# VHH binders against Coatomer subunit epsilon (cope): the designs that were tried, part 24

Target 1, 300 residues: Coatomer subunit epsilon (cope), of Dictyostelium discoideum (Social amoeba) (q55fu2)
Amino acid sequence: MSDDILFESKNYFYLGNYQSTINEINKKSRQIIEKSLKAESDYFLYRCYIAQGNYDLVLQETKNNRGSGEDPTIAGLQLLASYLSKPDENREGTLITITQWISDGVVKFNYHLQVIIATIYFNEQLYDEALQILNNCDHIEGLSMLIQIFLKIDRLDLAQKAYDTMKKIIDPDATPALLSLAWINIYNGEEKLKSALSSFEEMAERYGPTPLLLNGQAVCAIGMKRFEKAESLLLESIEKNPKNSDTLANLINCYINMKKPNEIIQRFINQLKTLSPKHDWTSAVNEAEALFEVSKSRFN
Short names: E, the ipSAE of ESMFold2; O, the ipSAE of OpenDDE; V2, 0.75 times the mean of E and O plus 0.25 times the DockQ between their complexes.

## First folded at step 7 (VHH; framework vhh_7z1x_3)

Design r2 (at its last look DockQ between E and O 0.01; V2 from the best seeds 0.00; counts 0 for: pae E 10.7 > 2, placed apart)
Fold by OpenDDE, look of step 7:
Structure r2 (fold): chain B 300 residues (1-300), chain A 124 residues (1-124)
Amino acid sequence: as target 1 above (300 residues)
Amino acid sequence: QVQLVETGGGLVQPGGSLRLSCTASGFRFSSYAMNWVRQAPGKGLEWLSGISGYGRSTYYADSVKGRFTISRDNAKNTLYLQMNSLQPDDTAVYFCARSPDYFPNSLEGYFDYWGQGTQVTVSS
């Protein structure tokens, strides 16, 4: 893997440093001659653009340079960009398209497309579908996503299995493996939080702080009752991306623990609701608010 | 501690219907695929149906396909089996069983937790 021209680019990507990914790929562009490598390079470039919110760029570039959705991976990227540009409006059409692709059998052996589709499913909280599409994925990014999903649905055992599979493919010290282990360690909590924190810090030192890594660190800090540290990390994350839903959610959690004024907390809640109405924390807050309203009505 | 409790069994005439329920506790219900299995007198265990954690995927044995419907209410931690067009050969003890993996069909016949079972008797 160390001999992979895209090795550093991929590490930047896995950690959410999309600009560095782009820069690194561009730096190596003259060495990217082989067709398959070029395709992979393009895949990561477009993923970065999408992650940065440059949906139109992706749609235009893929249309102009590669004609149309003849390449299933490119078609997937187009779908992802289109979906994310207007999730509510494009939800139904996107899901129909995915269903058709699955039926056509074009997804079964395309790991990139699997990850793209799973990402869409995950965003829509379609966890069954996401897990099903990734069930036989041996790709590193797919395995990473599996681990993430399994932890989200409180299946540590399955996350561990996926991690074990990952370790058979890559070195345990490789960036994706370290990241996965850090997530698992967060899940386990207590004594494992320190280890997770160290991992995130190390990765941030090597590849630069990202919202992903900063949130990881912040969650560890919160778990360790280091709220001031968590606040600092999360504020830094906001500066990098003010529209990161996880950052806002974690900041709300942090401020609740710090007993910050309700008006401050409410501002961030409102931001989160606007940004991500389907976020888990948003749902929890809505439920809580509903309960409070009902309680108030009983006394009035 | 994981617990599964089946209810809804009883005596029914041929052609009749019955709905079984299984109430789960001690684990995050939505995180696990659930199954119905039965054991007839003098026969081995027979897998009947499975459902994924969030209920988006359902699976059926050929013996019950078109007659039985599996469903779940995760808010109530409850698994259901709607049984229609019941026949005498459907007489058995019916069990609710949890799958260790996420998809029930990948581990057909392998389960990590079972209920006590509920008796279903189909007789004229």
Scores: ipSAE 0.795, ipTM 0.916, lowest interface PAE 0.6, mean pLDDT 91
Fold by ESMFold2, look of step 7:
Order: C-alpha cells, then structure tokens, then sequence
Structure r2 (fold): chain B 300 residues (1-300), chain A 124 residues (1-124)
C-alpha cells in the first residue's frame, strides 16, 4: 500500500490538474510519514504552487531551508519560484546559480533538481543546456521533458528513441507516456492528429479538463481545420486560466483562420507579447504584422 | 514480500576479484535505485555504490572508485557488484539496499529495505 500513495497525485500533476494534485496529497497526509515519501510529496506540492503562480507561498513556506542542512531539491524549487516571479530581473542571477550548482556536483544525481533546471533552461530557450542536464535523467518527468525538447528542436528521431525508453516504465497507466505520444502524433500531423485528439479527450475525461489538455485538443482541431471546435475549447481554457500563453497563442491562430476583426486579434497579440515575449508564436505574429503593413502600403 | 538476497561472497586472496549478486522480489525492481553498502567487523556502515532504476547513472564512493563496478539486469531482477583488486581492508559483510530514486542530503533513512548480507573475506 505504501508503494502507491502518490500515484494518482502524480497523474493529476503531469496533466496540469494542480488543485486535484494538492487535494489528493492532503487527503493522504497522515499516511505520508517516511522522510523520503514526505520529501517527494512536498516536491509535487511546491511544483503545484509554482504552477498556480503562488511563488511567495513557496518562498515563505521554505524560508528555513538554509545553511549546512539545506535540501538541494527545496533550494531548486526556491530558485524556480524566484525566477518565474520576475524572469527578466532574475535571469542572470538564476543562470549563475545553476552553473555553480552543476560545478559543485549538486545536480548530478538529483533528478528533481535536473527537471527544475531544465524547466528554467527551456523557458530561456537554452535547449542544448536543457538536453545536457536531462541526458542522464532517469525519471519519467525528465524523459517527458526530453521528448518535448527534441520535438521543439525538430529532432523526431531522438524524440522517438526517448519515447521508446519511456515505454519501459513499469506503470503503464502513468500519464507522461500518453502525453508524449500525443505530442509526437501532433508533430507528425495529418492522419495522426485524429489519434492525438481522441488521447487528449480520453485523458481529460479521466483526470479532468485542464488548460494543457484543452490546448492539446485545440491544436489538433486547428490542424484538422475544425476552427469552431477549437474556439470552444480555447474559450474554456481561458476561463480556467486567462494568462496561459499557449491558450492565447492558439486563440490568435484560430481567430486569424476564422477571420475575426483585426482589432480583436491585435488585442490578444498584445496580451501575448506582454505576458510571454519569448513565446514561439513570433513567426505568426510577425506574419500578421507584415500583412497589416502591406495592407496600409498598397495605397501608397 | 519485498526481499533482497545477496550471493557471491567468499574467501579471496589480496588482488583477487569477486562478483556479488542481489536478487530482488516483491516490488517493481526498475522503479528503484539500488545500492551496495558494507560493514567491516565492529565498524559502521559504509555506502559504496548506487545505480539508478534504468541503470543510466552509476556512482561510487571514493574508497572503491576504479575498482568496483555496479550494474543491474532488470530482466532478471538482479543487482551486481564486480569487485576487483581486493585488499584485506575490503573484508566486510556486503549488503544490497533499495532506495527511492532521488538524491538525498544525507543517507539517514534513505534505504528502506536491505538484504541479509554476504561475507567477503580478503586474506593472504
């Protein structure tokens, strides 16, 4: 029984259902006594708080994590919370700290810390650095991130190899493998989009619809040119988290294809630029801005 | 239900080699890090080596680096320790120990299940 305590919590977490993760851990709190199990549950609790934007809660709750008794995983969570609260301000100090931890050997076999560092590198578009950290990461979350990064840098061959490694995980019901296959199917596109749409719908039915799962469905629907379906999914995602950058980017794409009024589209473009200036939407935004300038200039 | 059983200990001359095995049952072997720990007579426990669940990462204490090699065969639920260049101060009971697959800030409470141990004696 003790071996399965966090299973449901982790499945909720990997799909972005952070409140259900928290609720499940709290429901089992009196069973989480062993030091190693408590440390793992705390990791996921703090990851949830960070994902919910509650950075100050993490920093306040962990303020005693200092000095010679410092837990390096908690230190990593403090760094992630601090970084995400003000990325532009904290970027350089965060990267210096990461470099020092790598040099000191703190990261080498701490798989949770490797995932945290890779998250920061990925957010900074430092993909080679993220891959270096994750190369020996022997955890399902790290393997899932590796697949995501390989797809981001257009290396399907490496993503497939990482997915084949992930399939050797003992628990076939773990959701990171289902997500990874769905991402690979989106990458391949066309007929594979139907398979990806179905996987996201099934996960949403089992674990609840989240912005992650709604965005996945919407990307599939857009690729299948089902723009009204995509709009419905994206508006539901906006209601759950109006500041989700992927939802905004997908909604812009959907509305361009539906030919919505330009002032509405531009409002979302501006919101995306202020919220996430490094978002991969840059090419589509640049194309939209160029098209607007061409329209203005044709009478000149 | 969780069981760890060490084999392969024995008497060996200085400079010799031994291979220890640890057979695991009652749990998902590949889901856990595995470790070798030894205890010389009248002394405390000394952690020697660890290996991640998939075997992609291995690590060693300085006292055995370059002489000992940890490996695992997940198809056979078996952990191995190849010990080369053995010396009399390697004489100890050798245990395999299961741990969660994360990096602790200390080894206290890190190992949740242990084998019975196997005796290794290095004597001229």
Amino acid sequence: as target 1 above (300 residues)
Amino acid sequence: QVQLVETGGGLVQPGGSLRLSCTASGFRFSSYAMNWVRQAPGKGLEWLSGISGYGRSTYYADSVKGRFTISRDNAKNTLYLQMNSLQPDDTAVYFCARSPDYFPNSLEGYFDYWGQGTQVTVSS
Scores: ipSAE 0.000, ipTM 0.364, lowest interface PAE 10.7, mean pLDDT 83
ESMFold2 (binder alone), look of step 7: mean pLDDT 86; pTM 0.883

Design r3 (from m2 with S105E; at its last look DockQ between E and O 0.02; V2 from the best seeds 0.00; counts 0 for: pae E 10.7 > 2, placed apart)
Fold by ESMFold2, look of step 7:
Structure r3 (fold): chain B 300 residues (1-300), chain A 121 residues (1-121)
Amino acid sequence: as target 1 above (300 residues)
Amino acid sequence: QVQLVETGGGLVQPGGSLRLSCTASGFRFSSYAMNWVRQAPGKGLEWLSGISGYGRSTYYADSVKGRFTISRDNAKNTLYLQMNSLQPDDTAVYFCARSPDYFPEGYFDYWGQGTQVTVSS
């Protein structure tokens, strides 16, 4: 609806332009009057801080959120910040807490918690669990996450159904809707790759070329066998965030196709394994390494 | 200006049925969870049922589960409560209440004026 004062802020956020999200919320601060609207804007501010790696800021500013007066959304943000600060160390305790919250019924109407929990499950590659949380989510971010998960588990039919549902209930200009269609078009491939590329370029022009949008463009370019274009986009993405696992995975794929020296490819493979040992590309990289060795042995 | 107006209350015999309606205006109806809450004479507020903004989830208190059905028609900005097998202890003022989809259960920022339901022979 055009009455959503946070509409543009959310559009920046969903594309990964966290500084512009913060700036837009601050610009609109006098118009953010209702308590529930203020709580939603604070949710996105804390999400931005978490995405920027400012975990201690979130935990310090919310440290008084305890006891019978606990705000479940703030508790969720604290859990996400704690988990992401040390995921290997905090994994088990985080999953136990999530299980307790689900059992206590805290999650059922709180889409913030639904999205936070699904994000953690997604990072842990617990896709079935993420789908369970999101199946009845009435929020565009949750629907976008459903679509992404359905595509990851090779269920285009379910991704399309979720997109059709999203299209009926949300502004078509909302960036999660635009992203979802672009990802479905990438999955379909062929001529749809041009449509997806155009959509990512338009979003980048309007909202800034974030790593998310640069990776989207690069995936389209790789699918269209435009590897030099993909390399340029991925190198720009690395400049913005050198620790983005998807960028590293896409670079590895791009460089294999460009037949770059194994030394260069191996450096990125090692970096990806260090940053995200359970990343889907890490698993696929082991298969690609085997295929590369077979190709090398044929020529040696 | 947020407005919630309940209708459909009245006098009914034990075992009977009523359908309550709540017409909403002044906000995007589909963006909010909606709830039914009642207050019996001399008692506090009792949450009965809730429904998510697009109707994907419904919830019921144990006291009404199986007898009451919550629904919504977002095209008409209207919330419904179908009440079956009514007993005298269902006598109360019934309110519809708005809650944000992203706020905890039990947080209601706007209420209607209520509609009286009386179950008596």
Scores: ipSAE 0.000, ipTM 0.414, lowest interface PAE 10.7, mean pLDDT 83
Fold by OpenDDE, look of step 7:
Structure r3 (fold): chain B 300 residues (1-300), chain A 121 residues (1-121)
Amino acid sequence: as target 1 above (300 residues)
Amino acid sequence: QVQLVETGGGLVQPGGSLRLSCTASGFRFSSYAMNWVRQAPGKGLEWLSGISGYGRSTYYADSVKGRFTISRDNAKNTLYLQMNSLQPDDTAVYFCARSPDYFPEGYFDYWGQGTQVTVSS
């Protein structure tokens, strides 16, 4: 099945190993002859570039090589790249464009575009819109996002349903399913943390450690009160991507638990604020800051 | 435990307005769609309006469209129903109801005790 050619590439992608995704796609490029498969491979390639922060590359390449605006998916990728390059400046325009696309019906039945739009909504904490756009998505990436969103908004029941749907489409041992289950297990906590940790470790062994997987492991470790282990994992994640907001947030949490000096924690807080001032982690940062202020008052 | 408590009901003259409130507790309020449903004397339950978890989507029955407005304050765990241009046929017990899904889908898992609204000259 033509889908087999991109199987490994997709797994790398799902786990956040974007460079390996790119490498794998390039390695198999000569085998990608079918137009639909080429489009799929290009989609993941551009997604990887975007994930790596290569926004201009995506914008230039898509403009020059594939008549910009004719393919809704490509247009979506352009929109995503543009948005992420300057989120504050491009926020309003991006949302207007999305609204128009929805109205025009071009989003319907395009799961790639749905995922792209949902990603933008998610980044803007527009959860209603994100869930609405993914409501009928039966694609693996869309389902994965649904699960993630449902867990974020404390709807385990709905996350479970989405996971059940996923298991009807793919093998439970497939990478997306394992990842989803690990997230669910983290949410459930306690006895399920070990299982989640094991899953993340296995995936890291197979596909390489990524910030996504390392954060997963770290969160498990924190939950298990293995803070030294969590620290090590998170520091490794920082080395891989120093701009990963999840890593910073988790590290702050870890260091709070470890009772690290306030100065150290504050440095990471500042970094997080700089990287993602509007991110959901703002609440976490505020909480952390509040804790520090209380601590200072006790010693003065 | 999940609790929903309606307030704001009362007697109002035709053409008058009333604002209902529903205070929720025992669950993450923003994670659930909320609804207003009413039951008139001798009649069945009638769905009136629904609102998504974060309030970005609202839905109305034709019978109340343009007259009623649903809203929510998630920081206060409160659902509202602004009712304008009330008519005698709006006389009913009004219930707040939670949807089990994130969007209103016409079925509900928890209900308040209801608040009586009477429209009469």
Scores: ipSAE 0.617, ipTM 0.847, lowest interface PAE 0.8, mean pLDDT 91
ESMFold2 (binder alone), look of step 7: mean pLDDT 88; pTM 0.905

Design r4 (from m2 with G106E; at its last look DockQ between E and O 0.02; V2 from the best seeds 0.00; counts 0 for: pae E 11.1 > 2, placed apart)
Fold by ESMFold2, look of step 7:
Structure r4 (fold): chain B 300 residues (1-300), chain A 121 residues (1-121)
Amino acid sequence: as target 1 above (300 residues)
Amino acid sequence: QVQLVETGGGLVQPGGSLRLSCTASGFRFSSYAMNWVRQAPGKGLEWLSGISGYGRSTYYADSVKGRFTISRDNAKNTLYLQMNSLQPDDTAVYFCARSPDYFPSEYFDYWGQGTQVTVSS
């Protein structure tokens, strides 16, 4: 077996194939005996439940994690599940709790907590706070999030520097590293779009065509002016998750470039804003709304 | 199978230096924090130092801070301990130990066989 029993599970997770993550963990359950390995597999299992919107399942299964003997990582997962179940209601209490955990030192070398906290900060558009949590993170998901945040705030220069540091330290074939390079290549454009597309396609063949991977392929296709291919990929992504805001944003970009009637494009814009009023909180970088605004301003 | 093999121990005079190595196999080295622990004759285990999986963070017990330096070379799957200003009470068997990168550093799941360091005139 590979040097990490959870290697395939984690690769499925980072690419957004949450059901395959769960299935792979369950398949390996008899090999997951050690306390530390069980705790790591539980982390990814509960992250999958949260990503699927199953917040109550996480809270019920972890209800005994209380008091002075509590597992800080599980406490973080409980906080994330509670926050995401009612973000507007739970925002203030969640941020207070995070501040207390940082001051109490429970976050310092707990990289799972760092990723959880950065996810909440990113969702609240607190990008500086997310960067501060992640700037010393050695966890590969945290490093990938750092790069994504730099791309999100239009700092390709910082994203490139972070990736150059990353590739000297971590396995360049791990899926978060492949995703980071692919997105940087998208932002560089031109000849690098082919490399990015090939990487997304290879990951989709090995780990399943998730909305994350279909969107990546579609952005590459749009950049290469293959708009009919991009539309096909985005419609497949809609079939897998009709409420994926990134897919709608990419479809808007695609249809702008196909010169669809403005009324149709505006309907998709309205649909996107109805589904996700805070779409820019997502961790996946999306250029559709920015490109639409730039295109509009060029004709003024 | 996880294997940790320490080398570089030996006899050194007081005030001298040694560099210990720990070669790892059977797991993805960069995914784990690594630690040095020692056991003096007739004494219990003493944690000395730890380093995160990608080496961005290091930490030290107060007893060795300033004298010992932990480092790792992930390309060679090797953990190092540079020991300076050695004194007779540093005489011990030195072990490398693996810990997960998401737990506090006191959770060590695999240990090497150890290498003897003797400091005497």
Scores: ipSAE 0.000, ipTM 0.331, lowest interface PAE 11.1, mean pLDDT 83
Fold by OpenDDE, look of step 7:
Structure r4 (fold): chain B 300 residues (1-300), chain A 121 residues (1-121)
Amino acid sequence: as target 1 above (300 residues)
Amino acid sequence: QVQLVETGGGLVQPGGSLRLSCTASGFRFSSYAMNWVRQAPGKGLEWLSGISGYGRSTYYADSVKGRFTISRDNAKNTLYLQMNSLQPDDTAVYFCARSPDYFPSEYFDYWGQGTQVTVSS
């Protein structure tokens, strides 16, 4: 992979350092001459813009300058940008479009489009559809998503299988593999938390701290009952992206454990509800709220 | 430990309906595909229907398609089989079976004890 001009860019991307991804791609722009490489670089650029919330930019750029609706990948990026800009409003239309694309056979051999679609499905908690669309995905990003989904649905065995597949494609020391293993280790709990933490720290040192990595570290810290450390990490994450729902959820969890004042916790709960009403942490939020109600009842 | 317990079997007349239930325990129910399989007297096992973990994907054998409906309630850890238009040849022991994957497959790693369904005039 040393010959991949986009190697570093991709690593930044996988770890959620989108600005560094953009910068790196731009730095290498003069070397990106081949059409396939250009397409790949554009894909990651637009993904970064989308991740940064620059939906209109993506829509405008792809429409006017760099892409046409005839390119399925570009169309996918447009769809993703549009969906994420207004998820509630655009949900139905987005899903209909995806269904049509699947029917048309446009998705079957396009791993970028598969990942985009799977992302949308995952956000909508459509796990069946997400797993189906990624079933034959041999791409690293797709495998990473599979691992994430399998861990989400408490299927370590399947996650492990996907990880094993990943290791056949890339070096176990490669960034995507390390990240995947760290997730698996978090899932495995107490004995593996230190290992996971070390992995996240190493990646953060090399590629810079990101909300993704900081949350990973924080989750490990929480699991190790190092709440002050977790708090520090999560606050740093908030500074980087105040709209990161995982950060907020983890912070709520951390503050509950720290027995912070209910008022403080409630503020973050409200923020989380506003940012991600469908977030899986709804259960955690409900639990927190229940605890607060019980507490109030004891003093009133 | 994984446990599957079928209920709802019994005697029914041709053309009648029956609803089977399977209660699961010992694992995260929504993470596994579930299936209904039957064994008639003197015959081998026959797969009838499967359902994905979260229940959005369902599959049927041709022999029961249009007559049987598989569903699940993950909150109750329960699998269902609604059987309509039952015929004498539907007489069998019906088993609930777990697939090792999220989607149904021809492989099963756990079975219930089965419930007898008899269709007779």
Scores: ipSAE 0.806, ipTM 0.922, lowest interface PAE 0.6, mean pLDDT 92
ESMFold2 (binder alone), look of step 7: mean pLDDT 90; pTM 0.917

Design r5 (from m2 with S105Y Y107E; at its last look DockQ between E and O 0.91; V2 from the best seeds 0.00; counts 0 for: pae E 4.1 > 2)
Fold by OpenDDE, look of step 7:
Structure r5 (fold): chain B 300 residues (1-300), chain A 121 residues (1-121)
Amino acid sequence: as target 1 above (300 residues)
Amino acid sequence: QVQLVETGGGLVQPGGSLRLSCTASGFRFSSYAMNWVRQAPGKGLEWLSGISGYGRSTYYADSVKGRFTISRDNAKNTLYLQMNSLQPDDTAVYFCARSPDYFPYGEFDYWGQGTQVTVSS
């Protein structure tokens, strides 16, 4: 089954191992003959490049090789790359374009484009729009995003429903399902943290540690008050991607709990603010800063 | 526990305006769609308007479209219904109702006690 050729590549991708995704796709390139499979492989390749911050590469390659604008998915990838290259500058134009595409009906039944658009909406904290675009999603990436969004907005019940839908499509032991369950388990906390941690560790062992998996493990560790372990995991994540905002946020949280010097914590706060000024962790950062100010006042 | 409390009802003359409020507690307000429903004397429940969790999407029944406006302030956990051009047939008990989903799809899981709106000369 054509779906089998990209199976490992997709698993690497879902877990944030983008380089392995690229390598795997390249390794199997000779087997990717069918046009639909080629399109799918290209989609994941470009997604990986985008995830790696290679925006110009995506824009140039898609412009030169595939007549820009004819394939809605490719257009979506271009839009995503452009948006992420300069989010503040390109925000308005990006949203206008998306609105137009929705109006034109080109988003309907294109799950890749839906995921791309939802990603942009999610980054902009436009949860209504993100949920609306994914409302009838029956593909794995979309369902995964739904679960993430629902957990973000404290709707465990809806996340569970989306997960249940996912289990009807794929095996519960499949990577996307395991990942989703781990997220749900993190949300539930307490006794479920061990299970989540185990899942992340297993996936990391099988597919390699990634910032996504390391953060998952770290969050579990923090919840279990294993702060030294969390620190180690997060530092490893930083080494892999120093610009990962989740890593920084979690590290700040970890160091607060560890009562690390304020100067150290402040450095990471500053980094986080620089990398993601609109990150949901802004509230957490503000709280942390407030705590530091109070502490300073006590010693002066 | 989930609580919804409506306020703002009263007596108003035809052509007048009224603003209803619903204060929510016991749940993350922004994560749920909210609705206004009314029940006139001797009549069944009538859905009037709904609004998505973060308020980006609004929906109206034809009977109130152009006259009523639904809004919400998530920071205050409050739902609003601005009612303009009120008519005698708008006389009813007005309820705030939560949808179990993120979008208002005509299902409700929690209700307020209601507030009486009377339109009369």
Scores: ipSAE 0.828, ipTM 0.931, lowest interface PAE 0.6, mean pLDDT 91
Fold by ESMFold2, look of step 7:
Structure r5 (fold): chain B 300 residues (1-300), chain A 121 residues (1-121)
Amino acid sequence: as target 1 above (300 residues)
Amino acid sequence: QVQLVETGGGLVQPGGSLRLSCTASGFRFSSYAMNWVRQAPGKGLEWLSGISGYGRSTYYADSVKGRFTISRDNAKNTLYLQMNSLQPDDTAVYFCARSPDYFPYGEFDYWGQGTQVTVSS
């Protein structure tokens, strides 16, 4: 049995169950005594707060991390929180800071910073820069992110190679490895969709049906043309987080295939545009709008 | 199915400039790193420059750094090489080549037929 007291917390985190991550870390707080373990748990706590949109909480709780003796990992979390709170306003300053950190050599052996920086680059659609940072990352978080970026840029071959490398170094039963394989199976399509669906269902049973896992199941269901099942999963996901852009994009796709009334589809398109006016989800909405206009003309 | 077609070669005087183009088809252009390679008369292949899929990382051989500029226009599926301060030693057939890896400087899996650049008189 593993002696990693944070093992279950990390598995909840990687699957998007942020409240269970927080609860597990707090439950074990008296056992988290060693300084390096405390730092690791704090990292995941602040990542959860950021994922929940609690940016000011992170900035307030870390306000004394300034000047000489500054902890670079905490500085990275502060940068991520500040960036995500106002991305358009903070974009330029954030990218300048990242460039300085890379030039100063602060990032080279800090996997937390590598993941944080790659997250920001990915959000800015700076895929070359994200891949450059992650190219030498040998931690499961960085490898999982590398795989996702390769899938995004239509390089399934490179995603598969990265997954094969991940399996040799890291426990293939860790949840980032399970997620990576499930998404590779989605991109392969056909009979692999059933395998991906089963994997998402098993993870949801063990770690809770988070929006991340519900969206994964729904994408599999859409690919298998089980649109009523996909709708049910996506409505459950909306109930858990009405502001999840992936859920809205998947629901739009599902409803187009179900030939729902154009008024309903347009309302979700408008919601998605409001929530994600400039990011990858806006590109997906533009594609959905093209399909919607074709569908509209068929019924006119 | 993959095709790479170079254009823009020709005769130029020493000190002149020339812009090469490579039009790509049969694959998703933005997903692949692209390269320029040349072969001077009686010599082997010389890698000159490479560029990542979205164009944010560029690489140059020391022999051309500062004089040549690689770029790409993914909307037009076109790779470019701007060559300045050309000298007779730059006389060669110039090839466009695709990398199988995301970053350039590995083996190349597809090549164009080349375009002749001659610098003289």
Scores: ipSAE 0.242, ipTM 0.683, lowest interface PAE 4.1, mean pLDDT 86
ESMFold2 (binder alone), look of step 7: mean pLDDT 89; pTM 0.914

